# Designs tried in a protein design chat: VHH binders against o26223. Part 212

Target 1, 191 residues: o26223
Amino acid sequence: MKLLWTSQHIKVTVHIDGKVSKMDVLEAIKTRRSIRKYQDREVPEELIDKILDAAMCGPSAVDERPWHFIVVRNREMLEKIPEVHPYGAMVKDAPVAIIVCCDSSLEKIPGFWVQDCSIASQNILLAAHSLGLGAVWTGVYPLEDRVEGIRRLFSIPEHVIPFSVIPLGYPAENPGTRDLFDPDRIHLEKW

## First folded at step 12 (VHH)

Design z57 (framework vhh_vobarilizumab_d1)
Fold by ESMFold2-Fast, scan of step 12:
Structure z57 (fold): chain B 191 residues (1-191), chain A 119 residues (1-119)
Amino acid sequence: as target 1 above (191 residues)
Amino acid sequence: EVQLVESGGGLVQPGGSLRLSCAASGFTFSDYDMAWYRQAPGKGRELVAGITSGGDTSYADSVKGRFTISRDNAKNTLYLQMNSLRPEDTAVYYCARYSEFGPSYIDYWGQGTLVTVSS
C-alpha cells in the first residue's frame, strides 16, 4: 500500500497489487476539509447519485428518516442563494449544491430530525470527499431568516424545513491538515 | 490565518460604560455571523450577544437593554457597547466567529479582554 499526496490538491491514492484502493473510512474522516473554492468543471450525475445514496444510509431516530434533498444545478438559482444566506457566497461559484430538508410529516419523535439531518449532511461531506470532490456545510436551520429565505427561493412547502445547503465541486483549494486530537477530553471510567 | 483581536477592556465603575472592539483578519468578515461571549471567575463561557452577517442581533437576558452588539464590515470590526455596567459583568470577554453551521458552532475565538467592574 502506497499513499501519495499531491501539492496542488489533496489526493490520497492507495495502490495494492496494481489496483487503486479507495480512501478508507478513518482517512476520509481525518482528511475531509471544508472546501469553498471549486474548479469550473461539471460534477457527473452518477457521483451525485452515489453521494445521496450514502446520505440516506445514516442512522435515524426510530428509523424516521425525515430527510429530503433538492439538487440545484441551475446557475441562476445558485446565484440567488447568497441573497438569502449570508455566507453562502461560495455557492454561486459551485457547479452544484444539495439542500438537505426535513419533511416534518415523516417525524416520529419530536426534535430528533435535527440530528437525522445533521447525520445526512455529514454523510454528504464524507461521500463527496471519498469521491474526489470538495464540499462545505452551510447552516440554514435554526436561523429563521435563512430558513424562510431558502424555503421561498426553492418553493419548499410549509411542513418541510430546509436544514443545510451544501455546495460541492472539484476542489480548487488545498487546506492543510488539522491536528484536533485532545486527550484531555477523554475520561476513563469516571469524569 | 484567522485572527480575532479584542481591545477596549479595563477597569470601570459600576454604572459606567465601555466599548469593546474585535479586529478580524484572515477571512471575509462580512460573510460570517459573530458573537461576544464572556467567562466570569468560576463560571463557564456564556453567550452575551450575537450578530448575523445581515445585521440581525440577539442578546442574553442578563444584558438585554444594556449592551449593544454592532459590526463595521468595511473595517472588519465587531463592537460591543456596554452601558450601565454592574459588578456581575466582570469577566473576560471573547470575540467569537460562528462556523458555517450557525450560532451554536464557534470555530474561532479571540484572546479575550478583561473587564472589571469595581470601584
Scores: ipSAE 0.000, ipTM 0.154, lowest interface PAE 13.0, mean pLDDT 83

Design z58 (framework vhh_7aqx_2)
Fold by ESMFold2-Fast, scan of step 12:
Structure z58 (fold): chain B 191 residues (1-191), chain A 124 residues (1-124)
Amino acid sequence: as target 1 above (191 residues)
Amino acid sequence: QVQLQESGGGLVQAGGSLRLSCTTSGRTFSSYAFSWFRQAPGEEREFVGAISWSGGSTDYADSVKGRFTISRDNAKNTFYLQMNSLKTEDTAVYYCAAYSEDFGPSYIDEYDYWGQGTQVTVSS
């Protein structure tokens, strides 16, 4: 067991069959928090590739997998996102952002692309967290002004719908873990 | 994407000094932690030293503590191993390695990128 310290989080690794496992799935789900402050440190392309691989592994209605991704590292472009997304101010300070998009030409079941892109977005957040990064989901769809603003900014074709903008980087904040289990929301056998 | 290239190896007398360099490609240099490993003939690859992504932390194998110093220069996309008071048992091929987290482990199986190696020979 090796303990690694970052500025915001302690990473604990365990040696399993010659490989290191940093966080199991339940731990990742329980400890993931929205991160809006990032270190001045570039995210390696390898980690982005791992995150996008995880994003594409989500279940999709009738296996339509309508998602496309734009990876934005250009500082000038990141600085322009808050102009079209009022809740995206933190994006300008992130080293990289991923824009999750739906290619409507790939849709097989009407309306299920929203669930598909939500799953992809959540997988990005969980994968980023498991790799020691922080990220936050900033909503684009279904707000028409944000959809068109992002479309214009990134030259997105009319048949493609920008769904979310997810800035990510090494965390520069450490929000505490939440305990949200509520047994009153669980009904046995019937409502 | 990341390419690592060692330089500075060669023949040196016992008690002498040598500085190895490892140069990397691209804009991602400052995002990586770096380490040096070495492999003597007939032996497995062993850890020599590590430097964190920020340069604020270093670690060394017991066999080289006090003799070797690792450092990095982000402006040059290069990191170094300064080797002083060299011994014949320091003779090995030296490898540089990059690790995508904040500080590199002392075992080889988790490193993301490796150089091709540079030979260091210490004669008596």
Scores: ipSAE 0.000, ipTM 0.289, lowest interface PAE 14.0, mean pLDDT 83

Design z59 (framework vhh_7nfr_2)
Fold by ESMFold2-Fast, scan of step 12:
Structure z59 (fold): chain B 191 residues (1-191), chain A 121 residues (1-121)
Amino acid sequence: as target 1 above (191 residues)
Amino acid sequence: QVQLQESGGGLVQPGGSLRLSCAASGFTFSDYYMSWVRQAPGEGREWVSSISSSGSTIYYADSVKGRFTIARDNVKNTLYLLMDSLKSDDTAVYYCARDIYSGEFSAFDIWGQGTQVTVSS
């Protein structure tokens, strides 16, 4: 917040394993867009592994880390997702999708699993973007019909809650970036 | 003006030790996480270590854990890296960086000019 009220511009750079990220953190956050059109091109397992590693690095309430992930590459299964998720039509055209789930048996603080799985979902979107892929978060929880539909499709146990379905692929669209900064939503010291 | 200035680099033999220093000026040093980042010849930058504003939270890369110690002196506005059991793979330019992210992930807005460490017989 303090940095938003200064005339100084900041440079943010993240360095991991001897590599320099091609996008800094702020650039990645600002330029990530929902991508719903994908090239007919497979996503290497190595990139999915990197994305899932990033997903698991999110902060979690009392370090409960309740997330589990289902990686779906099977074309027949991807084509059935729109039947139980009416706004998930793009999933059938994606080469792969990740289903973010909460194992309620790992939950230490009631209700915080939603925040935990939201963080994991956002990390998937940012990691995909940083690796040159496109992705979109399609909501499952808290819509009961979607939760039960996805549960049935993927044989998910009753104590596990499907939270989001995130199709991924090489982007076949470039929607451009958004300027969403709204100073009216920032209050100094008090409401 | 906001500046970070490294010192203490040099030529050392394998198994030797070095102490790097970083003098900070132009900002309230005690308000920021501080980090060390290195760059070996022909390679990208590699994060080495970070220390919280108070000094109570410290992170190390696996490659240096148990051999390097990060420390700070908020009265002197100085960051340190104590390097023990140096290996040829530690040869790099070492940069001091101001960290604007107070978590486990590092994000840097101000960099020093670097100090060369060469580990060679």
Scores: ipSAE 0.000, ipTM 0.089, lowest interface PAE 19.2, mean pLDDT 82

Design z6 (framework vhh_7aqx_2)
Fold by OpenDDE, second read of step 13:
Structure z6 (fold): chain B 191 residues (1-191), chain A 123 residues (1-123)
Amino acid sequence: as target 1 above (191 residues)
Amino acid sequence: QVQLQESGGGLVQAGGSLRLSCTTSGRTFSKYAFSWFRQAPGEEREFVGAISYSGGSTDYADSVKGRFTISRDNAKNTFYLQMNSLKTEDTAVYYCAADFDSYISPTDEYDYWGQGTQVTVSS
């Protein structure tokens, strides 16, 4: 199989049950779970770099690439995030979080930035998982209270929209795998 | 897809030095971690050393530590194994390998391998 080297074909070594294994993209997608418990272990910068690289490899509308990323390691800031994000409690326990933002000034077509940042966010989750980390997507946009909370907390300019907060760390839980395939959601040719 | 090609092997006297090169083809050289392995006749392939994608980290087998140095030149898409104070027991086919994962481990599965280059150290 000629692994067509696309930026999306990430094959990395992950620690599963104490063993190092290679994980292909399909495996990463299928086995990814939201992780909300983390080990007291720092995430190497190199892994964050790889994750961010992956985050920037997704497509965007007319290649606008509107995304920005805030990498948060400061303990005080991590602990403050739950104050403005009611479902972000786990962020305080993570060694690092990535805030995905949109610079609206980079938009070529209004509104597609949500898709762009979603793709970036998902790539972060997949990359993290493939690298042996756990992560969870905590939605910020489109909830105004969360958007403004995160904006104020991190002094984000008005033209930049916080989209998601993604805490990351080595997993301290194993939710297991699940099959989410639903053939009833598949429609052939028409609804 | 990355293709790896070793060069620089040959015959050298004990105590001498040799520098191996591994040239990579393709895109994204800077994204790969690289390792050197070697296999002597009748022996299993063994880890020699590795360098992270950034070049900021290296690891070596105990048998070569202090004698061998790995480096990389991203501009040339090449990484190197500088072998000093060579011993007869260093005689082997040397292989370079590439891993997209920045984690350096001798037990990792590497995505790409070179064809190998013979290094012979004579007494």
Scores: ipSAE 0.008, ipTM 0.282, lowest interface PAE 11.3, mean pLDDT 87
Fold by ESMFold2-Fast, scan of step 12:
Structure z6 (fold): chain B 191 residues (1-191), chain A 123 residues (1-123)
Amino acid sequence: as target 1 above (191 residues)
Amino acid sequence: QVQLQESGGGLVQAGGSLRLSCTTSGRTFSKYAFSWFRQAPGEEREFVGAISYSGGSTDYADSVKGRFTISRDNAKNTFYLQMNSLKTEDTAVYYCAADFDSYISPTDEYDYWGQGTQVTVSS
């Protein structure tokens, strides 16, 4: 038959410094970058609510949805995170951070909560990007020293596992996009 | 692991020009984006400009837009900052940066930064 030049894109509305633009989902995925420099500017609660709504919309194993989130805005608490997460130094300069946690009592299938929390973390990054914010995922689990440090700092119960710390804010850096497509990693029909 | 090295800094008169270079090691240069940052005495590090993997997209801080141009040469694993119409306010240590988008933070927040090169603009 004939080829159509029009593609099927899903448009996402992006708010950039108070201005609105539209981007398709593939552009959002391909242009999201880790952001570690933030403006000294508050992130409205309504944007955090939208981000957390998006985080909870990911798939989970047997719909277990084991996610809990801690929203940290307190400057003193943000400044203590690098003491228990040695590679999270940028967190102290962020206006807000989200800690993604797993409530193990909600786990229906052992071990899949890691994938569930990974999906929630990535959705936070994509949602932040779509709203004109920047964010970076700083790993906590499975590094036991970081897990215990974050647990104690935020009074997290023993049955709850801190998974990631995600600082976010309005970007003070604009890294360019990358082209990571590698056809050598694609195998047709067999390895 | 990628290592970044700046060169081309120095002393220049106001209204003059300098070209900074950042040379990288590794086999993936052409796939990644790169940025320039600067830090003036007593100030925070600030974003200067960025270039996409293809060189087809660039972005600049308002303070340098129209005066600075970022470019890249994938065959040489090098990217550049051409600085024209230099002002005394441009005096800073200039850093090149690459972001590998790791969800395990580097052992230092500056693992993806070069060592820096001093630019001094005198009037």
Scores: ipSAE 0.401, ipTM 0.702, lowest interface PAE 2.0, mean pLDDT 84

Design z60 (framework vhh_lunsekimig_d3)
Fold by ESMFold2-Fast, scan of step 12:
Structure z60 (fold): chain B 191 residues (1-191), chain A 121 residues (1-121)
Amino acid sequence: as target 1 above (191 residues)
Amino acid sequence: EVQLVESGGGVVQPGGSLRLSCAASGFTVSSNYLYWYRQAAGIERELIASIYSGGSTNYVDSVKGRFTISRDNSENTMYLQMNSLRAEDTGLYYCARELYSGDFPYYFDYWGQGTLVTVSS
């Protein structure tokens, strides 16, 4: 772990109140794209730690926070993922993947774990993008063959449900930004 | 609405060549991630080649250097050029479109029974 404790009266001389040295949230949301081609370059553990910290900060129904994460860096294991997720060929070429899981024993409200894990998955994508990485959400739940394949491959117990597999790396492609704003989908006061 | 129709399969001798076609309707091939996958007897269905919206391609190791995926945006068609065919390449070949562009849910949409490739023993 890194300890970043610094005296506040020392820091006030090197920054302006209210300023944040961070990627703008709105820009991150608008420019994030699914990335499936990665450079042959390792992702530092510190960046993965920051991404997982962000993943756990999402809202959760009754604050149940049922998410667990498996970080996969082992090349042999990454190469086996497409065998149980046949449309996830890009995963074997990534330097690292995160598997988002739900521990059903932590569930307080039936069914809302899906929303919880969706939010965690999206936070991983946004955090990765903000840190200069690319990622893609490959779906596992609710496709039963993929759920069971991933469970077997990573020795996941029966009370834990694999939700998504998210490969990450430094991008080797730039698909550009989409123009998705559609005012016809916005209704004022009523449908 | 959305359709993907495969064609071009047949019987060839080892070392021969075939070109498979995947004709698309109801969407634009240049804007989508497109895949060829193969179902062979006794082997689980596998993704063999892909072409992404930016035009970049990927192949499984067993076909690298022998197979080439391409698309003709004006004809709205994707192709798989197969050279130096081996008995192990025998199988049913399907084309697929990624429905949600790599975001969850990650589903493929495809039409028809695929196209059969048989490499003579």
Scores: ipSAE 0.005, ipTM 0.212, lowest interface PAE 10.6, mean pLDDT 81

Design z61 (framework vhh_gefurulimab)
Fold by ESMFold2-Fast, scan of step 12:
Structure z61 (fold): chain B 191 residues (1-191), chain A 121 residues (1-121)
Amino acid sequence: as target 1 above (191 residues)
Amino acid sequence: EVQLVESGGGLVKPGGSLRLSCAASGRTFSSYAAAWFRQAPGKEREFVSAISWGGSTTYADSVKGRFTISRDNAKNSLYLQMNSLRAEDTAVYYCAADIYTGEFPSTYDYWGQGTLVTVSS
C-alpha cells in the first residue's frame, strides 16, 4: 500500500547478498520453551499455514499420516476449553489454538497414531518458536474425560481422537533457556 | 482440577528427621515435574528440591546430602525425607507441580497450602 518503503534510503551503503536466518534448527530445539502468556495480538493466517505445513512433514508409521488439525480462533470456543481440559486455563487467553487429532480411518498399522501425533505436536511447537511465536503442548489423550470433552466441544466424530491442544500467540513472557544435557543418560556401545 | 495437599510437618529437635508428603488428586506425579519450596519467617520463598517425570532430581546446596525427594506413582504422592535437620530449616514447606508439559525446571502451575516445619530444641 505505501510507496514509503520503495522510496526509503538504506543507512548501510554496502549490501550483504544473503538473507539473515532468524534461528537454526539446533537453536530452535534448545531455546524453545512452553509459553502460557500471550500478547493481545492476532497471529496471521500465513504463519498458521507454515506451522501446519511443518506439522505434516513429520515421519509417520508406514507413512499413514493420520493427523488432522482443528484451528480455533473463536474466542467463545477458546474460553470453553478450560471447562473440559482443566490444565488448559491459558488457552482462553490465547489468540488461537491448534487441536491435533488422529483420524483412525487413515490408520495402516493400528496403535502407532500416538507416535505420529506426538511428532506432529512437537513440529508445531518448534515451528511456532522459529517464527517468533510462543506455544505450549497440553495433553488430551490418553485421559478419557479430556478426550470426550474436547470431542463434544468441537463436534469431533467418533472415529477421530483428539490428541493435544496447543495454544499459541506472540509471547508475553520470556522464561529464558534451559541446560538439560545429562551425559549420565548416554551409554556407549552397551548399557 | 488437580489439588496438592501437604502433610507431615511438625516440631522436631536439631539432628532429627521428618518426612513430608504431598498428595495429588487427578494425574499421578509420574505425569509431571514436581518440587518442594520453603519460606522461612521474614525471608523470600526458596527452592529446596525437584524431581522430573523421568526421575532426575535436583537439590539446593543448603539441603544436598540431607534431604531426599521421591514419589510413589501408585499412591500418587510426592515425598521429602528430611534428615539431620537444623534450626535454619525452619520454614513452611510447599509442594509444587508443573502439570502441563512436565518441563523441568520450568514454572510450577499448581501449589499446595504448605506445611510448617519447626526445628527447635
Scores: ipSAE 0.000, ipTM 0.108, lowest interface PAE 15.9, mean pLDDT 80

Design z62 (framework vhh_vobarilizumab_d1)
Fold by ESMFold2-Fast, scan of step 12:
Structure z62 (fold): chain B 191 residues (1-191), chain A 119 residues (1-119)
Amino acid sequence: as target 1 above (191 residues)
Amino acid sequence: EVQLVESGGGLVQPGGSLRLSCAASGSTFSIYTMAWYRQAPGKGRELVAGITTGGSTSYADSVKGRFTISRDNAKNTLYLQMNSLRPEDTAVYYCATDIYSSEWPLDYWGQGTLVTVSS
C-alpha cells in the first residue's frame, strides 16, 4: 500500500476520463449491487486508498472509530477464505479483499462497534461502486466459527474481532436495477 | 450446516398450478430470510420471491399475483405456490438462504427442482 509514496513503486497508468460518469449520492445508493464475478485484472492501490479513506469517514458511537482494515491481495490467502467462510466462495476469484475488523481496546461504549463496522462496510461498498468497481459484503461476526477461522488465517489478535470480508474488483457481471421501495414499511407517527 | 431439499416440480399445462417445497434441516431455519430463485435454459438465475423471518414477502413483477411464498418455521419448510403457470415460468427452481438481507451473499444450498410448463 506504500508504493504510491516510495521510490520503489510502479506507477499504474489509467485513462484520465475512462468511463467515469458523474454519479450523485442517491444514484450511487440506488444502483449499487452486490458483485460476485470479477475481471481477471488488478485494482490499483490508489483506488483501494480512496475506498479506505471513505470507510473511515463513517460516523461511530461516541466517535470511537474502532475499525481496522486488512487488505488481502495474496492469491494463496484469498483461496483459503472459503475454507473458513462458506458464503465467501467468490473471494478466491477476486483480485483483492478488505477485512473489516474491530479493535475492542478502542471501544468506548459496549456493543456499538457492530454498528460502527457495518457503517464502514457500507461506505466501502458505495465508494467501490462510485469508482467503477464491484464488491460484496460477506458477514463474519457474529458467527463464532467464521470469526475464529478468519482470526487464525490472518493472525488477528484476540482483542481484535473480524467483522466482514469484502472482495472487490472490476465487475464481470451487470445485475439489473432493483425497485425496493415499499410504502407498507413506513409508519407515520406510530406503528 | 443447513441442508435444503427442493421438491414438487414437474410437467404442467399452461394455466396449471404447482406447489414447491423446500425442507431444511438444522435449528437455524427460523433466523433466515428465505428465497426462491429460478434459472431457465441459457439464462441467468433470477430472484422469484423472498420471505423474511417475520413473514414479510416480496415478489418479482413477472410473478406478482400468481405466486405465493410462505414458510412453516415449526416444520422448517419453505413453500412456493405457483398458479396460472405460463411457458416462460419453465426453469429449475432453487431455494436459498438469505441471511439478514436481500443484499447478503445468496448461495444455493439445494440442487433444485425442474418445472416445465408445456402443452
Scores: ipSAE 0.000, ipTM 0.116, lowest interface PAE 16.2, mean pLDDT 81

Design z63 (framework vhh_8pnl_2)
Fold by ESMFold2-Fast, scan of step 12:
Structure z63 (fold): chain B 191 residues (1-191), chain A 121 residues (1-121)
Amino acid sequence: as target 1 above (191 residues)
Amino acid sequence: QGQLVESGGGLVQPGGSLRLSCADAGFTVSDYYMAWYRQAPGKERELVARISSGGDTNYADFVKGRFTISRDNAKSTLYLQMNSLKPEDTAMYYCARGSYIDTSEFPFDYWGQGTRVTVSA
């Protein structure tokens, strides 16, 4: 018999825009915010499992699904990311980061892997938010210096392209919601 | 590490049921997907069902509603309950353990020897 022994004496309050565990899809989309400050608390592997499962459920051009994911929990490695990513300073303070990659050998339609990996990245952000976590998409592709920096740091082969770095954790900030609906951007029947 | 050992296969009539078991001495609650794959003669291995360390499940369309994957982490055992079996389900069934990181076409690092399921009249 194996028993999972975990400390549960401490209640942690998560500060996000409200109804974390029972959020519907529209609420998740509208209340998701980029989170760059994290509690000093580990993210359970079962939540990472759920997030990556959601990432792989996105639509993909000709069902090519070229995405691969690197999960980084090692503190030394997380601390090195800001050295190759100028806007990734928050990554060193995150308990975990996911690197979204494209394996070009899986590409069936040239160029559509960018859309595929964008969809996977957004699904990571939405899934994290729905599970009470916060995350932020830090851009890698198409910035050559960042692509090569991340490639070298994580020993990524040349046929694989790092696309985004997404740190995540339990949020330590609560940015206000935004209402971005702009009817002037909607055109009926013609431009 | 620990060997994956499948059992529970056999011969059954169409419409029948079988429960497959997979014992995994190396299994832990964290970090691992468990899955059932199958391979019919002359075909590639195909995913039947998978379960995350947290209990989230995914099923192939051709078994959805008929098969149920479950696990008992205390016993380090994975199950596949197969109901309403069809001749098309005839295959060698494999238990697999893998990392939660999908870094290849086959993301599972460890495979069992398989257990044979034959559905015939």
Scores: ipSAE 0.000, ipTM 0.091, lowest interface PAE 18.8, mean pLDDT 80

Design z64 (framework vhh_lunsekimig_d3)
Fold by ESMFold2-Fast, scan of step 12:
Structure z64 (fold): chain B 191 residues (1-191), chain A 119 residues (1-119)
Amino acid sequence: as target 1 above (191 residues)
Amino acid sequence: EVQLVESGGGVVQPGGSLRLSCAASGFTFDDYALYWYRQAAGIERELIASITSGGYTNYVDSVKGRFTISRDNSENTMYLQMNSLRAEDTGLYYCARGSYLESGEFDYWGQGTLVTVSS
């Protein structure tokens, strides 16, 4: 139901020594792939903390920031997710998953929480990729059966809506880079 | 388990025809948009045709008027009817299921079926 923090303080230190370039964000966006196979290797809490920090930095409609996150590391709980989410089979093999939720009590404008939680989900995927991890977005909302299944499994209150389940781990697959640029989808000044 | 199995590829002369099939299992077929991709030697894999759950179709210009995508929801099968085949149509043809609930990537692909157009 709640973020699990270590007793250690979180330090975000950028070490500029030629290891990270200013263009890395574009390459991260272009090279990120959905990863569904994970090494049998734990993800350090420090990396999860960095990912969640990035998740909360997204823009939000009227700055409502309705997102909440559940971090799941318990093997028994991860193994139960595919029972309520048919396309979440890979989750049971992941060392950790993040459930992105919307607290409807924080919603200031109807319906925009979906965009807010989508932004948070994408930031999790990009942050994971930038840290050498793999992740995949598995959809929960707006499928009522998945929403209720995840809600019951994780004791999520009625005013909180589970939006996505994102398993994460060190990748055990390496899909090739995609070239998706299509100039025919770009219209200048008018359709 | 979601599975997509392509069939119908083969060798055909220029001007000939082939019908490809993509048999799907393990998901509610009617709910998904489906796609045909082509991978030619030395060329990036490209989307050539798509069909939505509602039956709306789209084609790249190079195959428009020659290829027809269709689906049979009762048989969980998608088809690609290829007419007036050209040498440049040679390649591996993949069917794919798109998931609007997954990040920017197709979640399931078939193994591909080879189409060779040669004289």
Scores: ipSAE 0.000, ipTM 0.111, lowest interface PAE 16.8, mean pLDDT 81

Design z65 (framework vhh_7nfr_2)
Fold by ESMFold2-Fast, scan of step 12:
Structure z65 (fold): chain B 191 residues (1-191), chain A 122 residues (1-122)
Amino acid sequence: as target 1 above (191 residues)
Amino acid sequence: QVQLQESGGGLVQPGGSLRLSCAASGFTFDDYAMSWVRQAPGEGREWVSSISWSGGSTYYADSVKGRFTIARDNVKNTLYLLMDSLKSDDTAVYYCAKSYIDSSGEFPFDYWGQGTQVTVSS
């Protein structure tokens, strides 16, 4: 096998939309809110790529990494999601949605894919927030009608389970912060 | 305003090598995944390869894995396809396209260039 050049001989430049982030990890976790109203404004592909990279960096049981993602930008398809997901009305107004799926053929320990895909979903929400976007987790699994509805709509194979639908975009709402710290839920040494 | 201009095609013998280039303008090249797609005479379009915005992730059709390498230069706004061990079945017009990456391996393509002809024959 002979190559004229390999990719390692071509300089690759990373473009990061430049503003120094003012949000540290704890701030991101504490200020993230579910966002259901979006500006009529496209989300650049670079931001989606960064979000999906973050999603795949989560821990998974026995490193099974069973997640797959469907990125939906097609308006007609986004408009059909509320037909199979009654609490997904906001999805049709989002510029893009990510469907988090589990490929059951990659599962090494039964049942842990739910935790794996939950971690991926949360990483999507946090990454979106850190990049100035808003998102919301709309549940699919374990509701059988929603699972089958999403499966049929997006031609998802039987061995793949749709877990969540996450619409995202530039936020058109600004809900206030929440203080959720409850010391009564912390027990020292014993229950 | 989006313009994609392919070059580097030509006639080559089986087992030969070619390097295709695609010069991009009219958009922020660094913000988008880029792809190569080909169309053989009388056939539909076939996805060949994709590269993420940073170049950190690359994807290949099974027919070209191990023979082709996709690369990008974000300073020059240029996409490359390095083709080795060319076969007669690789004969096609090759197009570059602006696209995003999804986990299914099926990429919606926003824009296509004019194409560059690759012919592999003795």
Scores: ipSAE 0.000, ipTM 0.120, lowest interface PAE 17.9, mean pLDDT 81

